# VH-VL binders against Poly(ADP-ribose) glycohydrolase 2 (parg-2): the designs that were tried, part 7

Target 1, 213 residues: Poly(ADP-ribose) glycohydrolase 2 (parg-2), of Caenorhabditis elegans (q9n5l4r222to434)
Amino acid sequence: ENWKLRETNLLPDVQVFDKMSIEETALCTQIDFANKRLGGGVLKGGAVQEEIRFMMCPEMMVAILLNDVTQDLEAISIVGAYVFSSYTGYSNTLKWAKITPKHSAQNNNSFRDQFGRLQTETVAIDAVRNAGTPLECLLNQLTTEKLTREVRKAAIGFLSAGDGFSKIPVVSGWWGCGAFRGNKPLKFLIQVIACGISDRPLQFCTFGDTELA

## First folded at step 25 (VH-VL)

Design i05 (from j02 with heavy chain D103E, light chain S92E)
Fold by OpenDDE, look of step 25:
Structure i05 (fold): chain C 213 residues (1-213), chain A 122 residues (1-122), chain B 108 residues (1-108)
Amino acid sequence: as target 1 above (213 residues)
Amino acid sequence: QVQLVQSGSELKKPGASVKISCKASGYTFSSYAMNWVRQAPGQGLESMGWINTNTGNPTYAQGFTGRFVFSMDTSVSTAYLQISSLKAEDTAIYYCARHYDHESYGWPFDYWGQGTLVTVSS
Amino acid sequence: EIVLTQSPATLSLSPGERATLSCRASQSVWYYLAWYQQKPGQAPRLLIYDASNRYFGIPARFSGSGSGTDFTLTISSLEPEDFAVYYCQQYEDSPPYTFGQGTKLEIK
């Protein structure tokens, strides 16, 4: 809540990438577009961003056992998960693939910390799901209550970095803008604000959606 | 503007059949599953089942198999409920309601039809 | 099948009072819980979904809370138009999505 007391916040360094995906980065905080139920539908045939991440890094599934419904002021940090496999496609076209150099960077043993953990953090933050018409969804997202909730959620997630993760980039994208029907420009701005609050650079992946970049 | 407009009230005799329509407008019909809900007089809401608006595949709740048939016509964005061999116990208001059909997550019923009263009386 | 049990069956209150409605699930539905309002002669109206997410256009006096098996709908200060029947619904399990039996909120 401290951010509300600030008159000004620094604008974070923002880099936009149209060809890079979140999961191909290393030595950073990767954002998991999470369900309130961590892991989402990974055990039910789900095949979007969170489920793909958990399938690539099965060790993350241990966190599912340790977590209940995520609260509004809660974010989940998973550090050091190993990437075992890659993928092609998305959603209905998702297929398993052998691990590739594209996703192997974060598996580099030279990057292990004093505890033997890979220095890649995945932070799960759940977005609000939007029901109704497109207009109703947008208008609901623009309410003070919902804006505050989402900014707070992102800020908490981006501030939750443990030792060694301070000041390193946050790698994110269209958080809650797929199945959850969030507004892309709004979610981008919310995350910029959150990075400003957290004093962290933002690396934003558009996943080929350059019109909104 | 999203609307689900149902056909008018029906008065039928036992053993007859009835077909209720639910016409959808103001949205992409195939992006939302259509559900049917029964409400007997003075009773609560009872889910009858739903129809996948992409495949046309119906799913019936327990107790609503056999005499109940869900169908649709995508060309007119309309879902149908047919009840055959009507019984007095079928007297109720029947609602159609949509829920967002995306990925593997459930969604609430955000829009409802106005309901169709079916009265079965000898 | 997940069974939802609402309590109380009937709640008698006056305008301005706080209403608390309960919905209990036979097994965990996580946060996949909705609340509907139904007035006589009308179709149900979605109030709250995902346990605590207020649907667009719903007054702030309506709030939802809970997770897992225990859920609550709260109306902070009742308005005359709030007297109706309220249903909870789970949409965690495979369709069809089941409803509670309803709570009638009537004017004292």
Scores: ipSAE 0.898, ipTM 0.945, lowest interface PAE 0.5, mean pLDDT 94
Fold by ESMFold2, fold request of step 26:
Structure i05 (fold): chain C 213 residues (1-213), chain A 122 residues (1-122), chain B 108 residues (1-108)
Amino acid sequence: as target 1 above (213 residues)
Amino acid sequence: QVQLVQSGSELKKPGASVKISCKASGYTFSSYAMNWVRQAPGQGLESMGWINTNTGNPTYAQGFTGRFVFSMDTSVSTAYLQISSLKAEDTAIYYCARHYDHESYGWPFDYWGQGTLVTVSS
Amino acid sequence: EIVLTQSPATLSLSPGERATLSCRASQSVWYYLAWYQQKPGQAPRLLIYDASNRYFGIPARFSGSGSGTDFTLTISSLEPEDFAVYYCQQYEDSPPYTFGQGTKLEIK
């Protein structure tokens, strides 16, 4: 709502990481590449980014029970979740693992705010799923309607933490670029713009795609 | 350019068999499941089921087990619907339609064939 | 099996009017619902998917809304070419997917 009235940062601080996973971070806003149905397929055997995150932090599964389908101007913020496990693999190779320091950085009690919550926020934002041919998917994503929706969704999510997180980076990646068929350069630029609107630094995890860097 | 081109209309007697083809072009055949949809004259759309284009495994909707067989030939990117022991009630337009097959939850049918009219009469 | 019930069965309107079509599911399909238009003698074509997402090339006068069990297709100002039969379809994690019985939008 109020984000359109704010002074936009034309050049937000952007850092790009090739080999880091979003879940390896702390003291940040971690972006969950969500389904409008929170948790995606986690209760039905899905095993990509959102599902892995919910399995590592089972406190987030309570949010599945408390939330309806996410609307275009809504985002879901979960603050202070504790990491109880690690994992190996991905998708069909995913396996539970005992917690490791790599995945438990956010469990540091020195990161707790004045309400006793860990200062790691997880924000679920859903991307548009893009049906059609590869050309139709690209052209559809470039329409004013779809661009505006995606920028607004990201900005609303990035603003959800309030003043307690104002200096804290947003940690994201290829939001909506897998099964939802989002265009990688476009989705990156959308998130840069949203970080400019929300006045947040961006830490972008390419997850092995270094051509954009 | 994506196209699903179906074989032409069929006139059959009760008890005969028919095999309808749906030739796909303009996309990677294995990236999309192929669905079959029946529409009797003046009636709505009725899903018959689908075939997994990676494995060739069909799934049939309730009421379409038995006389209806889905198959495919990946070398020519073609799906087939065979109907055995035709009855007058099988008179309908039969459509093929694709859906993207890469998530636990489904996708809509973005491309449809033009339909094949099968007429079964004594 | 998930049953989709569309209402009204027939909607008679004039060009320029607003059309509102309803689809109700027997159980939650969350947002996995599409709308199709079928003109006489033609295959259906996709209009809206994921409840509210307009398919490529579909005019802005078409919009979808709803979630869970209740969904609506709205045509803000009818054009002559919009008179057709409209079907909803669910594709929630239970293939084969099912269709509503259709709503005929006819010229008054």
Scores: ipSAE 0.158, ipTM 0.673, lowest interface PAE 4.7, mean pLDDT 77
Fold by ESMFold2, fold request of step 26:
Structure i05 (fold): chain C 213 residues (1-213), chain A 122 residues (1-122), chain B 108 residues (1-108)
Amino acid sequence: as target 1 above (213 residues)
Amino acid sequence: QVQLVQSGSELKKPGASVKISCKASGYTFSSYAMNWVRQAPGQGLESMGWINTNTGNPTYAQGFTGRFVFSMDTSVSTAYLQISSLKAEDTAIYYCARHYDHESYGWPFDYWGQGTLVTVSS
Amino acid sequence: EIVLTQSPATLSLSPGERATLSCRASQSVWYYLAWYQQKPGQAPRLLIYDASNRYFGIPARFSGSGSGTDFTLTISSLEPEDFAVYYCQQYEDSPPYTFGQGTKLEIK
């Protein structure tokens, strides 16, 4: 009865993309799969999603110097970073490359706002790190405590844009599903719920994983 | 289930050597670094260092760069601690413990061996 | 080397009481701090990691807080099985991952 009406009104528009990476987008909120210590291992040779983004957009590294450990109810928003390079590979195979059109979409000067900022936001949200066996990791993620924390974190991040970004898509993917050992279906559903709470469309990049799609 | 099973207690004379084994089971050995921790009688926990289970490269804590050698045999998922030129002060319980080795920053020790008591006595 | 100092060295309490154990680092370890419980004749057992994240199977009465240099383990209502030695450990730097000297939680 009342819950059906609320559910219908809060369901976000969701689109799933198989071939697109988050960094190929513009005029959106791009999700950085962050460490609680912003930038992760970018200064120490880390080479996965967060580190690659910070290497492509060196201006974002200044935020590392300005921020303490991210608390559970905090997210970090960086607006207007310029892309100076591209890459090939990832992790152990990562290599610098000259900037390419697919990675420079957000550099379009016509996207600048009245203050000269490029209108693409990067929001850093940290996932919980999950220790233990594979089964222990899954069961722990399903506890009310952990579910509530992850939904709140994502919702806070998705609400961070403020004026000028209302209804602009959130572009995300497998948040916390790599080294932090998050469960892919669960993390997807958490982000759908968070986009419903924040009233934002979700564009979800599966990076070739078709099991969700 | 994940299990780290250490070799049995050792009674040794000063000047001898000992080799402690830590056999891992229930997980992919190369996904976790193996740590060694010393606990002297009535004392706290003291990290001795670790071995990278992908490369076999050991890293020793300060104070453990001499008579202590970490090694492994990946074919049987076993890490080893060898202590040479044993002294009475080496009398302690020695634990192996694993940590997940896939980030720039460390992880806690989620599984521990049962401990191996080494007693050095004349 | 990062030194972890635990206080008090010994804490004497009765079942049902609240225990508060402190761990102070000589420099920031951000959130890379764990708490372990050790009973006589047993290996240490992981309780809390990443400052406040409860390990699988650990009772809700155990909680951790803090960041940077000051960290706290709280046991909200002591059970008889909780009387043991507690160690904090930092893992912010590459090895060695150092331990505090321990806090003994004893009956009385």
Scores: ipSAE 0.252, ipTM 0.699, lowest interface PAE 3.9, mean pLDDT 79
Fold by ESMFold2, fold request of step 26:
Structure i05 (fold): chain C 213 residues (1-213), chain A 122 residues (1-122), chain B 108 residues (1-108)
Amino acid sequence: as target 1 above (213 residues)
Amino acid sequence: QVQLVQSGSELKKPGASVKISCKASGYTFSSYAMNWVRQAPGQGLESMGWINTNTGNPTYAQGFTGRFVFSMDTSVSTAYLQISSLKAEDTAIYYCARHYDHESYGWPFDYWGQGTLVTVSS
Amino acid sequence: EIVLTQSPATLSLSPGERATLSCRASQSVWYYLAWYQQKPGQAPRLLIYDASNRYFGIPARFSGSGSGTDFTLTISSLEPEDFAVYYCQQYEDSPPYTFGQGTKLEIK
């Protein structure tokens, strides 16, 4: 619709990080790799990216109570969440830890806006789960319908809310690529396009995956 | 190409045993759990349970914890359903079906075997 | 145990008509619901998963909707090959996952 008519002069500024996790950032829009059910399996013992964020930031658990299953053109924005704990490990190796400087960067009071909110936005955008063989998953993700849905969802999530986040980097990673079996090069490109549409720089966290072109 | 090929139909007498095989090909066997589904004549689908293809540990649905045994042989990517002390009520088509094995999420059954008819008759 | 109740039990329609099949869960399954088609003598075939996602190779006339406890499978314009039995399945809880009792879609 209207998003197809936007004029874009240049591709967005893209920075790639291999040693940083999304939750270690501040003064940015952090992308939560969401389940359509906000919080994913956090109440059931899940321990992937979204679930770790919700365990570290109890204020985000309140969003589960306020929101229904996300639809194709919806994204959920959470601004100013406070981090109360740190962690080590990932998935089934996850361990609670006392808060550390790398996980408390968004708690800095100098980053609070005029309404007393921490100046870190967390935007939950859901991804499609991909059943089938690897080839069937790739071909399905390349259909016009699925590709358009993914670009629109990401662009909606990356748009500034007018809270002073215009031109502030979007910090993201392998959205929907792990357990949801999304194609990594395709998901990266979708996010680059969405950042171009939303006029936002992209900071991409590869979490040790060095095959990104 | 993913394929689940089941052993052929069986005609058995009450009290006998049967062992149905489900040979998987075209994918990494340990990436998908194997489910067994029963369909009695004229009836709907009834989940019997599943086997974890990484550990070999079976889980049985309520009502299937006695005479029904799930097993596997990873060297030939094959899952097995053994039914002992067959009764007439065991007459049904038995399907194997896979689902993506992820700790946090349930997944649909994307591939099914062709089904094995077991007929128990005197 | 989560019980899935499908309605109607039988739906009699003609080719070209729109079919609407319902599945109601006894408790919320969020979006963890799939639809399968089974023709006589064949194994079930996955049509829709996660409530609304069409599986690879499934025609666009099939669509799914709903969340929580109420789900719908819609076939926008029936083709002769669409007359079959349709099952819903939930996979929200740990395995084993449960099925609805089925809806038979037959020629009127």
Scores: ipSAE 0.013, ipTM 0.588, lowest interface PAE 7.5, mean pLDDT 72

Design i05 (from j02 with heavy chain D103E, light chain S92E)
Fold by OpenDDE, fold request of step 26:
Structure i05 (fold): chain C 213 residues (1-213), chain A 122 residues (1-122), chain B 108 residues (1-108)
Amino acid sequence: as target 1 above (213 residues)
Amino acid sequence: QVQLVQSGSELKKPGASVKISCKASGYTFSSYAMNWVRQAPGQGLESMGWINTNTGNPTYAQGFTGRFVFSMDTSVSTAYLQISSLKAEDTAIYYCARHYDHESYGWPFDYWGQGTLVTVSS
Amino acid sequence: EIVLTQSPATLSLSPGERATLSCRASQSVWYYLAWYQQKPGQAPRLLIYDASNRYFGIPARFSGSGSGTDFTLTISSLEPEDFAVYYCQQYEDSPPYTFGQGTKLEIK
C-alpha cells in the first residue's frame, strides 16, 4: 500500500516510438514482459519478448535459478546484463544473428557504474493472462481487482530501480498484450499511470501500432 | 458467443465404430487447439489428447493410441473423434474442449462441448 | 507425466460453510493450474486458472491459491449450487494436460 503514499504526477513525460524496440536502448530501465515463471519458455523454445531478451543476454538466466513463481507485488530487477547476440523476427520468424549495434547499445563500457555494471536495468513484471472470449478478457481486465493488480505491478516494477535511476526513462511496450491477450489501450494507460506513480518518463514502443497509444 | 456443439448420443455394438463431431462457432477456429476428454460412468476426467487446429497434427495421450483418431475440417470449424473397434470399456461421455493455442505457454480449457454419450453394449 | 492428487476425495459440508480443496502435483507446475466444477449431467466449467485467476463470471466466493506443487481451491461461503465435483488440471507439461481425480463436495 506504500505506493499510495507517494506524491504522484499522473501526467508523466511520455514518448511514443513506432520503430524503436526496447532492446535498442541503454542507460534506462527496460521492461521485460515477464511470465510469472521468470524467463517463460526460454528453455522450451519460446520466442516472444521475454525469451528473446533472455537469449540475447544469457547472464539473465541466473535470475531464473534464484526465483520461484513471481508474486503479485513482486518485480525482478536485473542490472548489467551483457548482450551477446542480435536477432530478427519474432515468434516463429525469429532468427539469431551476430551482435549488431542496433541491439548492443547497452554494452558500452562507458556506461559501467562503480561496481563495473552496465547501467542498464531490465525489470521483469508479469502481466495477468486472459482466457475466454475477447469480451470476457476485456471485462475481466477492467475489474477493480485486476486493474489494481496491474497498476501495482507496473508501479512496483517502475519503482524498483536503484540509486541513479531516478528520472531515468522506463522503456516499455505492449506489456501482456501478445501471448497474454491483454488489451493494448488499457495496458498503455496502466503503464502511464505507473510512470506517474514512479515519477519516471515513459518511452513506449508501439512496434507500428502507434494509433492505439 | 462461443459454442462447441457436439453430435448426439451413440449406441453401438462391440467392434463397431463411432465418429463424434464437435462444431465450433463464435471464434477463430485455428487460434485454439481442440482437446478431447473422456469420462467413464462415475469416473473422473481423462485427457485423451488434442489436435492442432493449424497443422491438423493430433497428439494422443497414453492409452488412447491406435483405435482413436482425431481429425478436423477447418472449412466447417469442426473437430472429430473417431473410435474404432469399440469395446464395452469405451462407454463414456466424450467432451471436446478448446484451449488457446500458443507455442510457449499452456492454457486451460475455457469452453467445453456439451458432451457425447457413447454406449457400447452387446 | 505429472500426476495430480486431490484431497479429500469427498467433502461433506453445509451451505454457508467454508470449503477448502487441495490439489498436489507430483512435480512443480509453477502456476499452470486450473480448477473446474462439474455438476451432474453437465460439462465441466472453468473456475480458476493460473492458480489464482478467477475466470469471467465466476463468483468472488471462489478463490485459488498456491504455486509449485501445492494448490488450494477455497469457497468462502458455500451456496447450494456449489455442491458438485471439482477437478484440478495442470497445463505446465506438454499436452495432453492431466487432471486430478476429483473432489466431491456434497451436502452434509
Scores: ipSAE 0.914, ipTM 0.958, lowest interface PAE 0.4, mean pLDDT 94
Fold by OpenDDE, fold request of step 26:
Structure i05 (fold): chain C 213 residues (1-213), chain A 122 residues (1-122), chain B 108 residues (1-108)
Amino acid sequence: as target 1 above (213 residues)
Amino acid sequence: QVQLVQSGSELKKPGASVKISCKASGYTFSSYAMNWVRQAPGQGLESMGWINTNTGNPTYAQGFTGRFVFSMDTSVSTAYLQISSLKAEDTAIYYCARHYDHESYGWPFDYWGQGTLVTVSS
Amino acid sequence: EIVLTQSPATLSLSPGERATLSCRASQSVWYYLAWYQQKPGQAPRLLIYDASNRYFGIPARFSGSGSGTDFTLTISSLEPEDFAVYYCQQYEDSPPYTFGQGTKLEIK
């Protein structure tokens, strides 16, 4: 599919949430800030967004067994994962807790499709990792090659569910901006563009950094 | 500008000790782990180990335990390599190099010191 | 410990030619592989990381490919300044990270 040929509005509906997390949502596409190795460090004690998401929904780990290194034009869709645990903290402060309604909205049985799958999708898209100085990282991200790669990656991810997901929200955040050292404003814009291409609204979780969006 | 500046060349006798410094500047010292790499004359790169710049905890590669000590002084953003009981075989260029320190994922060495030649000769 | 084996040991080529360097890992390192260039009397310089991600400032003629155990560094058209020793490094395993033994790219 050639996304360049799509007639789309590049100005999708964008909602910015300061306090909502991606995993608090349901009946949508949740974005996994993925490692090229799906699951990242989940098997090695990692505790960032992807690892937390996979540990919340251990069924997702099956996908790790089925995937090699993710390619530049590839996104991984996981549908129907059940949430088994809640958590507090992040990274070295991560603590697991008994499941709470806050993180289990997607577990609603009324959301099951004809196949019995919960109609919440997790899409794993890997961002480019940035080595070097902050300036080098930024400049590298602004190259045509890297911009194109990231826009395509996001677009492919946001289109992964097909036309049937048109107008279904994409719930995302600072994709590639944590451990991968990406630029927040740039990644926000890239995802807005991708949502425009995919004709999907964007629900963007800033986690307190709303001013950067 | 990021710089790793190492101390100058050393000429030592067998049995002596040497301490090489690697001064970091232009970045947050604690955000990057410091690695030490040895290169004997005409040979390849050999990882000696690394030091966690947050905790000061050193990790030594096999073959670099005992006589080799990694340390640091955060107040001056400097990492140190001390080699005791020097042998002729220790003659090499020693490099410090940083890698981004994120506990979940590995990173390449994006910046290197200029190297320090240590010559051990009787 | 993951062992990296580079081939060939020495590669003799002329300016303008295409260079292909190989690095093989004893076990999968996924995409956690870097390439370094070292010129005489200088410290190594990072060229490629994450198997195919070109470091900032590195000319486009340098490219990396591969995943798992087999990796390749390609220089599409050699420049005189490209003749040096090249090392691969894995950083998938717990540090310390290991290097290949190097490939010397020399002028024919």
Scores: ipSAE 0.915, ipTM 0.959, lowest interface PAE 0.4, mean pLDDT 94

